VH-VL binders against q8is19r433to663. Designs and how they scored, part 24

Target 1, 231 residues: q8is19r433to663
Amino acid sequence: GSNIIAQQITIIDNEMLMAIPPSQFLHKSFSKESKSPQFHDMVSKFNEWARWTSSEILSKEKLVERVVTLSFFIDLAKSCVELGNYNAANAIVGGLNHSSISRLKLTWERLSTKVTQDYDRLLSLFDLSMNYKNYRDEIKSTKAKIIPYLGLFPKDLIAIEEGNDNFTNNNLINTEKFRLLYQTIKKIQSYQQPLFTFKTSEPIKQYLKNISNGLSEEKDFHSISHKLEPR
Key: E = the ipSAE of ESMFold2; O = the ipSAE of OpenDDE; V2 = 0.75 times the mean of E and O plus 0.25 times the DockQ between their complexes.

## First folded at step 8 (VH-VL; framework fv_cixutumumab)

Design k18 (at its last look DockQ between E and O 0.75; V2 from the best seeds 0.00; counts 0 for: pae E 6.9 > 2)
Fold by ESMFold2, look of step 8:
Structure k18 (fold): chain C 231 residues (1-231), chain A 118 residues (1-118), chain B 108 residues (1-108)
Amino acid sequence: as target 1 above (231 residues)
Amino acid sequence: EVQLVQSGAEVKKPGSSVKVSCKASGGTFSTYAISWVRQAPGQGLEWMGRIIPIFGTANYAQKFQGRVTITADKSTSTAYMELSSLRSEDTAVYYCARDYRYYYMDVWGKGTTVTVSS
Amino acid sequence: SSELTQDPAVSVALGQTVRITCQGDSLRSYYATWYQQKPGQAPILVIYGENNRPSGIPDRFSGSSSGNTASLTITGAQAEDEADYYCNSRDSSGNHVVFGGGTKLTVL
C-alpha cells in the first residue's frame, strides 16, 4: 500500500537533506545551482514528486482507474505526513492541486467522504495564507526527526538578509542580523538526522529514483486532461 | 518533557463498556499519534490501535475492529479509548503511549487497570 | 506471516553476555523496537531503529538485525537487567503495530 511507498520516498528525501552542506544556505548560495547543487537536487526531486502525481493520474484513461489512482496519491501524501516527511507531502499535494488535475470533476466527485476529508486537511496544512501559518504551527511541535518543506528556507533567509543591514547607522556590525541567520541555519541542521524505523526496499527505491524517465511533460497535461474529461 | 496521565482503575460487568482517558501534559498533542496497548494478567503486550490527531481518524488492530473507539480532544490534549461489549478476557492493564511518527512508543502512561467480573 | 516470535525465557550469569532474538517476516522491511518491562511497571523503550539507545539506557544494551531476525544484546548483564523484553515492529501491511510474545530474562 501507500505506506510502503511513503517510507521509500522518505528515505530518498532524507538522503538528499543529509547531503546538503550548510554552506549552500550562506551568502544566498541557494540562488545559484553551481553554488548549491545538493540543495537544487532536492528541489528538483520535489518537482519530480509533484509531476509524478499529476502524470500518473492523467495516464489512467478509465474513470474507475483514475479514481483509484487519485485516492492512492491522497493516501500517499497522508502517509508522508504521518512519517514526518512534509516536503514530499507538500509536493504531492501540489501535484493534486495542479489545474489539469483539479478540473477533473468526474474523478473528484467519486472519492469517498473519508478520502475527501483527508485531502481537505492536507490542503489546510499546506495553505500559503499568513505565510504558511498552519504548516509553521504544525512543525513547531515536531522533534528534529522530520523532513521539512525545504522551499521555505530560502524565503526566510532572503527576508533576513533584505530586512537587516549589515551595518548600523553608526557603521557598527549588525550582530542581530547574523544571529538570525545563524539560528535559521542551525534549525535546518537540526533536521539533518538519520531515519530509524524502516529499511530500504531497493526495487521500490530504484523505481522512485527514476520516475521522471517515463512521465508525461507538464506542457502536455492540459491536452491529456481535456481528452479525459471534456468541458 | 511530555507526560501521559491516565484515568483511574475501573471494575465493570460483562456486556458493559469502559472509556479510559489519557491526558498529555507538556508538548503539542497534534503531531504525535497516541497508541493504546493492553496487557492481560500474565500475558504479553497487545496493540489495540492509534489516533493521529491532525487527521482526526483512528487505526485499529483487526482483533478490536468494531468494539474499540479511539478519539481525541485537541482542546484538552486528551485521548480516549472506549471498549464495548466487555468480556472477562478484557480484564487487563490498558496503557496509552506517545507513538512517535515512526511507530515506536517513547512515552508511556502508567496504565489503567480494568477488571471485568460478574 | 506478520507474527513476531521470541523465546519465552532466557537465563544469563551475572556479568555475562546474552542475546534475545525476535523473528518475523515483517523484520525484512521494518526494524524492531525493544521494550523492557519490570513487574508492575509500564514498558520503557530501550532500543529503536538498528541500534539507537534513548538517553538513560546503559551502553551495554545494543541492537542488530539481519534478514527476518532482530536481536537485543546485553553485554555484562547486571541484576537490574532482569525483566521481560518485548520486540515490536509493523505488520505486513505496514499499518499496524505487532509485539512479540516477550522474553523473560533471568540474571543468575
Scores: ipSAE 0.061, ipTM 0.655, lowest interface PAE 6.9, mean pLDDT 86
Fold by OpenDDE, look of step 8:
Structure k18 (fold): chain C 231 residues (1-231), chain A 118 residues (1-118), chain B 108 residues (1-108)
Amino acid sequence: as target 1 above (231 residues)
Amino acid sequence: EVQLVQSGAEVKKPGSSVKVSCKASGGTFSTYAISWVRQAPGQGLEWMGRIIPIFGTANYAQKFQGRVTITADKSTSTAYMELSSLRSEDTAVYYCARDYRYYYMDVWGKGTTVTVSS
Amino acid sequence: SSELTQDPAVSVALGQTVRITCQGDSLRSYYATWYQQKPGQAPILVIYGENNRPSGIPDRFSGSSSGNTASLTITGAQAEDEADYYCNSRDSSGNHVVFGGGTKLTVL
């Protein structure tokens, strides 16, 4: 179940990734939607995956069903990681660790040990500490096709842009700065490759592409959560 | 350049177990899986199972369920395949392969010959 | 698990074109990968996805797919292409890997 869904999620994410022109990473274009529509499309989808995760869990009024759903999304995130889709995996993890979800103590306590351990591994992988060190280490020097967590690229590019002057003290072009920028963009481009294993399941793909239609709004998450498990 | 170095040839008695190791050199297990594939003399390739080290998740071919155990040690970049209750039919060359998480195998070990004989 | 089927043997004249076909239900959902194996050697990846070649694989090797079939084509067969060729893919469940029975290619 989760594997098949993860495959189609990955197809969707990869199509979006491939659609982003490298120019949208230049001159902080990613900071404005009008200058980087494809980038922002993928960001929006990322947020949608997260919202989907939380919304689905919160839609389950019965505790048993909620536990099953929670377990499913943990497995889904795991499957995404196993496919090399770190972007979707992190989105799902974001949905799982949303305050409206994390407060559901009765639900979390009923997870199996294995699933709980898997979730802990996911949290560790996407730990923000040391600027996502664990994630960065995981994907470092890989030659494999992956879908990276897109959110780090703007951060990294801004760090290069703002952390380095365009010119050296002797009024020469700071070639190192531009080398770093180039290297980062080239790395992004290296991930912009087609998938090689699983094919599109049109019904599932279309379902996932239009998943927003049935989702609760984030503003309602806490209210729903409190109704499910008061306190 | 990444290489997979496998343990040496094994000669085993029926009913015993064998554990073959596969060490990745020149790289890490990051973003990869390790598959095990065997080939009996004069026969085709047979997939046994695969492990993804980050979670320790292993999938096995149905034929080997309950008899094969695949593990990985990330600290040593080594994968292991243990096959129990050995039979003469298990005589084969056992390969480990680096498996992209998209499930194609681009780097192969040289193989480990396991001979099961009375 | 799903099964992949191949012709056990095919032959091709030197310089001619040969197609090795793999058939299975799982190929409707998954792309095939192709491996070349010569006697006493480990398999070598030659084609993956629809038509992708790893570095070092000659461009005379190509891949294609249609329906529940996948094909490896060698355009202009060379003597060194004589080998066993295996297709593989995920099974229908997507949880396992399956190999075809292999095709022995003889170059005449």
Scores: ipSAE 0.700, ipTM 0.870, lowest interface PAE 0.8, mean pLDDT 94
ESMFold2 (binder alone), look of step 8: mean pLDDT 90; pTM 0.935

Design k19 (at its last look DockQ between E and O 0.80; V2 from the best seeds 0.00; counts 0 for: pae E 5.6 > 2)
Fold by ESMFold2, look of step 8:
Structure k19 (fold): chain C 231 residues (1-231), chain A 118 residues (1-118), chain B 108 residues (1-108)
Amino acid sequence: as target 1 above (231 residues)
Amino acid sequence: EVQLVQSGAEVKKPGSSVKVSCKASGGTFSTYAISWVRQAPGQGLEWMGGIIPIFGTANYAQKFQGRVTITADKSTSTAYMELSSLRSEDTAVYYCARDWRYYYMDVWGKGTTVTVSS
Amino acid sequence: SSELTQDPAVSVALGQTVRITCQGDSLRSYYATWYQQKPGQAPILVIYGENNRPSGIPDRFSGSSSGNTASLTITGAQAEDEADYYCNSRDSSGNHVVFGGGTKLTVL
């Protein structure tokens, strides 16, 4: 079921999160893969979770199978949120929101009311309005171990770098800029903790690590989508 | 500091229902489960069920399926457990606990004594 | 739906080491969690995960697991450690919480 898969996704994501040294967030290092290889490994896996979601749904030629698969990925994203893995949950929601998936009217209409409500809650959680306000509100009051959406940290760090000069009008070091950078990095480090919940299932983990083998390429999604539901 | 405040002791007749509340303060409510655990006199701990408020999905131990209803109100940070068709053997202390997705319960309420007697 | 088995009672001399065990098939997939309960009080969390102590739990408490068995070890037992100890984990399906029957620890 979706709980067991979510657990193993969370182990994989947490291993990557814990491997990122803080230097990869400094001096916009995350903008170059050669300066931030562990950061980019996790970003690449995020994109792989999203592509996996879209590709699996599009691989189901029969409507009934496609509805079951769509329902499964909504439940998977829900399970990820319930485990505190907001990174993978957001990736899966991104795959569900891909234009080639969102257009599948026959498939979306067949979802149960419960699954539709769960998806609406997930969309609301990861809505980008007011700088991801709903997501930020959700995580700011928890002390539980989570895996945050990684993509917000470069966004915040770029805003600090571009919104502040390195030196004041008096040619002194701008200590406020460095304080803001430090606070962001400290927050990232606070999430780099072991899991204390569940154990590895090696067969499932191995499958998930090799998931990009056999996935359709994103360039083909629109064509496949139109073959499945031409209208 | 996270605290769970439970409603007061109840005395009930057989065949009736009881509803116990659990108000959370000083921490997150939406991501944690609220679990309900009871303890009859001289007996061990028994998990009844729980709920994770963000999705509103209750999870019930098989023994209590059909008699227990667990709900949560995110706006008041309060969870509720209602046990119906009460019997004398339901006399127990009923605890709520903050539970990280049913893996460990790190904060416990003080318990609510429910006595079922005619 | 699996069951966790604990011995109902264990004794230890003051200052000695004691091990309280918990056995069940689900422990191959899920960590055991340990709670201490003193008379008239709510349980408190003692050990979670493989061997994590929450703040305020003395260093003399430790946890371990192997196969289908988890253990709570108290090194240098103190009079204040006299209590009931419960393990809990998930059942075999992973859907429900189960508790062991509890172990009464007597410190002599």
Scores: ipSAE 0.098, ipTM 0.672, lowest interface PAE 5.6, mean pLDDT 88
Fold by OpenDDE, look of step 8:
Structure k19 (fold): chain C 231 residues (1-231), chain A 118 residues (1-118), chain B 108 residues (1-108)
Amino acid sequence: as target 1 above (231 residues)
Amino acid sequence: EVQLVQSGAEVKKPGSSVKVSCKASGGTFSTYAISWVRQAPGQGLEWMGGIIPIFGTANYAQKFQGRVTITADKSTSTAYMELSSLRSEDTAVYYCARDWRYYYMDVWGKGTTVTVSS
Amino acid sequence: SSELTQDPAVSVALGQTVRITCQGDSLRSYYATWYQQKPGQAPILVIYGENNRPSGIPDRFSGSSSGNTASLTITGAQAEDEADYYCNSRDSSGNHVVFGGGTKLTVL
């Protein structure tokens, strides 16, 4: 169940990742949608995965079904991590830790110990502290094909661009700055490779590509959540 | 260079248990799965199960479900495979392999010979 | 079905081309991985994905897939290529890893 879905999610994410020209990472192009449409497409999909996660859980009026759905998405995030798709995993985690979902105490309390522990591990992996240290350590250690969390690319590039002058005090080109930018972009490009493990399931892939159809709007999440589990 | 070093040969009685270790060196342990594959004399390769250290999740072949336990110690970069209720049919060379999330095994241990005899 | 099937034995003349085929329903969903094993040695990864070779594997080794089949091709077989070859993939459920029965390649 979750494995198959995770695989097709990974195919979708990887296609989007490969579609981003390296030029969209230059000169802060990613800060403008008009200059980086493919990058923003992938960002939009990231947000869609998160919204999908929250929406599906909130769509379950019965507690037992809601627990099952919550468990499924935790497993799905786990499966994504296990596939090396940290981008989708973090998106799902974002949906799971949305305030409308986190407040569902009756639902969370009924999770199995194993699933709860898996969720805790996911939270630890994508912990924001020390600039995503745990996540960065994780991806630094692997040389295999992965899909990194896209959201850190702009942050890292901006840090380099704004943290370093283009020229030195002697009006020479700051070669170190450009070396850092180059290395960062090269690393991004190294992730833009095809998958070598599983194949496309067209029905599932198409479903997931159009997952926004039928999803609740984020603006409605809290009202739905309160209706499900009033305080 | 990544290497997997396995524990030495074992001779066991039927009904007993065996625990084989696999220590990874020269690379990252936590980001890869460790798979266990055995090969009986003159037979083919048989996947027993594996573990992904990042979650500590072990997955087992149905044939060995309930009889095999796979664990990992990230602090020592060592994986373990314990097989209980040993039978003569369990006589085989047992390999650990670095497995990219159960899709391909790019590094193999040298194997551990386990002999089950009365 | 979670089974992968291979011919138990094939032969090839020195310098000729041989194809070893693996068949199974799971191959519709997963790429096959190929391993070479010589007597008394651990298996060695030779092909993964559609057609990827790890470092150290000669370019005479190649992989392909079609439908529910995957194939390992050795173009210009050498004497040292004599070995057992195993295909591998996940099963149809995606939850388990499965091996083919192996193919013994004899170089004549």
Scores: ipSAE 0.624, ipTM 0.854, lowest interface PAE 0.9, mean pLDDT 94
ESMFold2 (binder alone), look of step 8: mean pLDDT 92; pTM 0.945

Design k20 (at its last look DockQ between E and O 0.79; V2 from the best seeds 0.00; counts 0 for: pae E 8.0 > 2)
Fold by ESMFold2, look of step 8:
Structure k20 (fold): chain C 231 residues (1-231), chain A 118 residues (1-118), chain B 108 residues (1-108)
Amino acid sequence: as target 1 above (231 residues)
Amino acid sequence: EVQLVQSGAEVKKPGSSVKVSCKASGGTFSTYAISWVRQAPGQGLEWMGGIIPIFGTANYAQKFQGRVTITADKSTSTAYMELSSLRSEDTAVYYCARDYRYYYMDVWGKGTTVTVSS
Amino acid sequence: SSELTQDPAVSVALGQTVRITCQGDSLRSYYATWYQQKPGQAPILVIYGENNRPSGIPDRFSGSSSGNTASLTITGAQAEDEADYYCNSRDSSGNHYVFGGGTKLTVL
């Protein structure tokens, strides 16, 4: 079921989150993989979660199987949100929202009303408009351990770096700039906490770590999608 | 800090229903689940179900499926548990608890005593 | 769903160590959570995860698990530790909670 898979995804994502040293968020180090290898490992896995989602749906030639698979991934994203793993949830939603998947009208119209409503809520949560306002509101006041969507931190850090001078008009260090950077790094570190909620299942964890084996490449998605449901 | 305030004690007739409220204060309501646990006199704890307000989806223990309805109102930070077709064995203290995504319940209400008698 | 089994009663001499056990198949996949309940009061969380204590829980409380068994250990038991103790976990499906039957701890 989707709960046990979401738990293992969350263990994997949290291990990568905890491995990122704060230095990889400083001085735009995240713009270069050689300067931020652990950060980029987590970004790469995010892209793998998304590609996995799309590839599995596209691998189902029979409509009934494809509907079941689509429903499973919607439930999986929901389960990730329920566990506080917003990073993986956003990746899965990205895979569901890929143009090769969103065009599968026959498949989407066969979803139950409940699953469709759950997907609509997930889309709203991760809506890009107003600088991810819905997502930021969701996590702003929480005291619970979460795994945040990692991709927003580079955007925020770049805005602070480029929107503030290093020195004031009196050639003093601009302490407000450093305060803003520190607050962002402190927020990232507040999420770097161990999980105490569920146990590792080594077989499932290893499968998920090696998920990219045998997946279709993104370049092939549209061709496969059109074979499944011609325009 | 989070506090859960439950509605007062109730006396009900067999065959009727009861609706218990649980108002959260001081903390995040929408990101934690609210679970409902009951305890009959001299008996152990029984989980009845819960709700995670971000999706509005309730989760019910099999024993209570069909008789219990759990809802949440995010605007008032209040969860509700309604138990229908009451019997004398439903006489119990009904607790609500703040629940980290169905793994542990770290804040408990004081309980609502429901007595079912004629 | 899998039942969680606890001994109904355990005694410990003041200042000694006691272990309260909980057994069930779901404990192979999910951690046990432990609640203390004193007469006339709501339960309180004492241990979650493998061995995490909420604020205000004395360090004499610890948790462990192996296979399908979880344990709550109280070292240096105090009179105030006299209570009912419940283990709790998810069932095998991962969708529902189950509670053990509870263990009444008597401190002699």
Scores: ipSAE 0.024, ipTM 0.606, lowest interface PAE 8.0, mean pLDDT 87
Fold by OpenDDE, look of step 8:
Structure k20 (fold): chain C 231 residues (1-231), chain A 118 residues (1-118), chain B 108 residues (1-108)
Amino acid sequence: as target 1 above (231 residues)
Amino acid sequence: EVQLVQSGAEVKKPGSSVKVSCKASGGTFSTYAISWVRQAPGQGLEWMGGIIPIFGTANYAQKFQGRVTITADKSTSTAYMELSSLRSEDTAVYYCARDYRYYYMDVWGKGTTVTVSS
Amino acid sequence: SSELTQDPAVSVALGQTVRITCQGDSLRSYYATWYQQKPGQAPILVIYGENNRPSGIPDRFSGSSSGNTASLTITGAQAEDEADYYCNSRDSSGNHYVFGGGTKLTVL
């Protein structure tokens, strides 16, 4: 089920998260792949989860199978959230929200009420409004191990760096700026912990690590979608 | 300091239902799961089920499937466990526990004694 | 239909080391969590994620795992360690919790 898959996804994501040196968050290093390879590896995996989601749904020519698959990925995203893996959850939601998927009206309308409600909750959680306020509120309340949505850290760090001068009007070091940067990085580091519950399922983990081999390219998504449900 | 405050002791007749409440204070509610664990006199711990308030998704042990209902009210930070068709064997202390994503239960209520007797 | 098994009772001399073992198929896929319970009290989390201690738990408590087993070790048992100890994990499906039968530890 989705739970087992979510567990192994979380193991993969967590390994990647733990592999990112804090230095890659300094001096906008994350803006350059050459200066932040581990960070970009995790970003790449994020995109892969999203592409996987869309690709799998689009691979189902039969409506019933497509509905089942759509439902599965909604459940998978839900399971990821339940495990505290907001990164993967948001990636999956991104795949679900892709225009090639969202336009599949016949597929979406056949979802059960429960699954639809779960999806709505996911959308609410990862709502972009007010700079991801709902998500931020959700993770702010916990001290336990999670995998945060990594995409917000560069944004937050850039905001601090560009929103504050390095020196004060008196030519003193702006300690507040650096305090903010430090706190942000420290928070990232606090998430870089091992998991505490489930162990690796090597077969599933390896499957998920190599999932790109069978995925459609994003450039083909709309074409496929239109073939599935012409509009 | 996070605390779980449970409702008071219950005395019930066989065949009736009992609903135990668990209110979380001093911390967050929706981010964690709430698990229910009971312990009959002189017996071990038995997991009954749990709920993740953010989705309202409840999961039940097979033994209690169809007889137990676990709910949560995020607005009041309160979880509920309702057990129906009570039997004498249901006499036990019922605990709620904060369960982080079903990884571990780090905060426990003091327990609610439910006595089922004719 | 996953279960965890424990010895019902073990004893240890004061200051000595004791190991409480939990066995079950689900432990191949999931780490064990250990709880301590004293009479008339709610359980207390003592070890999680194989060998993690929550705040307030003495460092004499440690966890380990091997194959389908998990163990709680108390190195230098104290009188206050006399209690029931329960192992816990997800079942094989990963959807449910399961407890061991509990081990009563007597400190002599």
Scores: ipSAE 0.622, ipTM 0.851, lowest interface PAE 1.0, mean pLDDT 94
ESMFold2 (binder alone), look of step 8: mean pLDDT 91; pTM 0.941

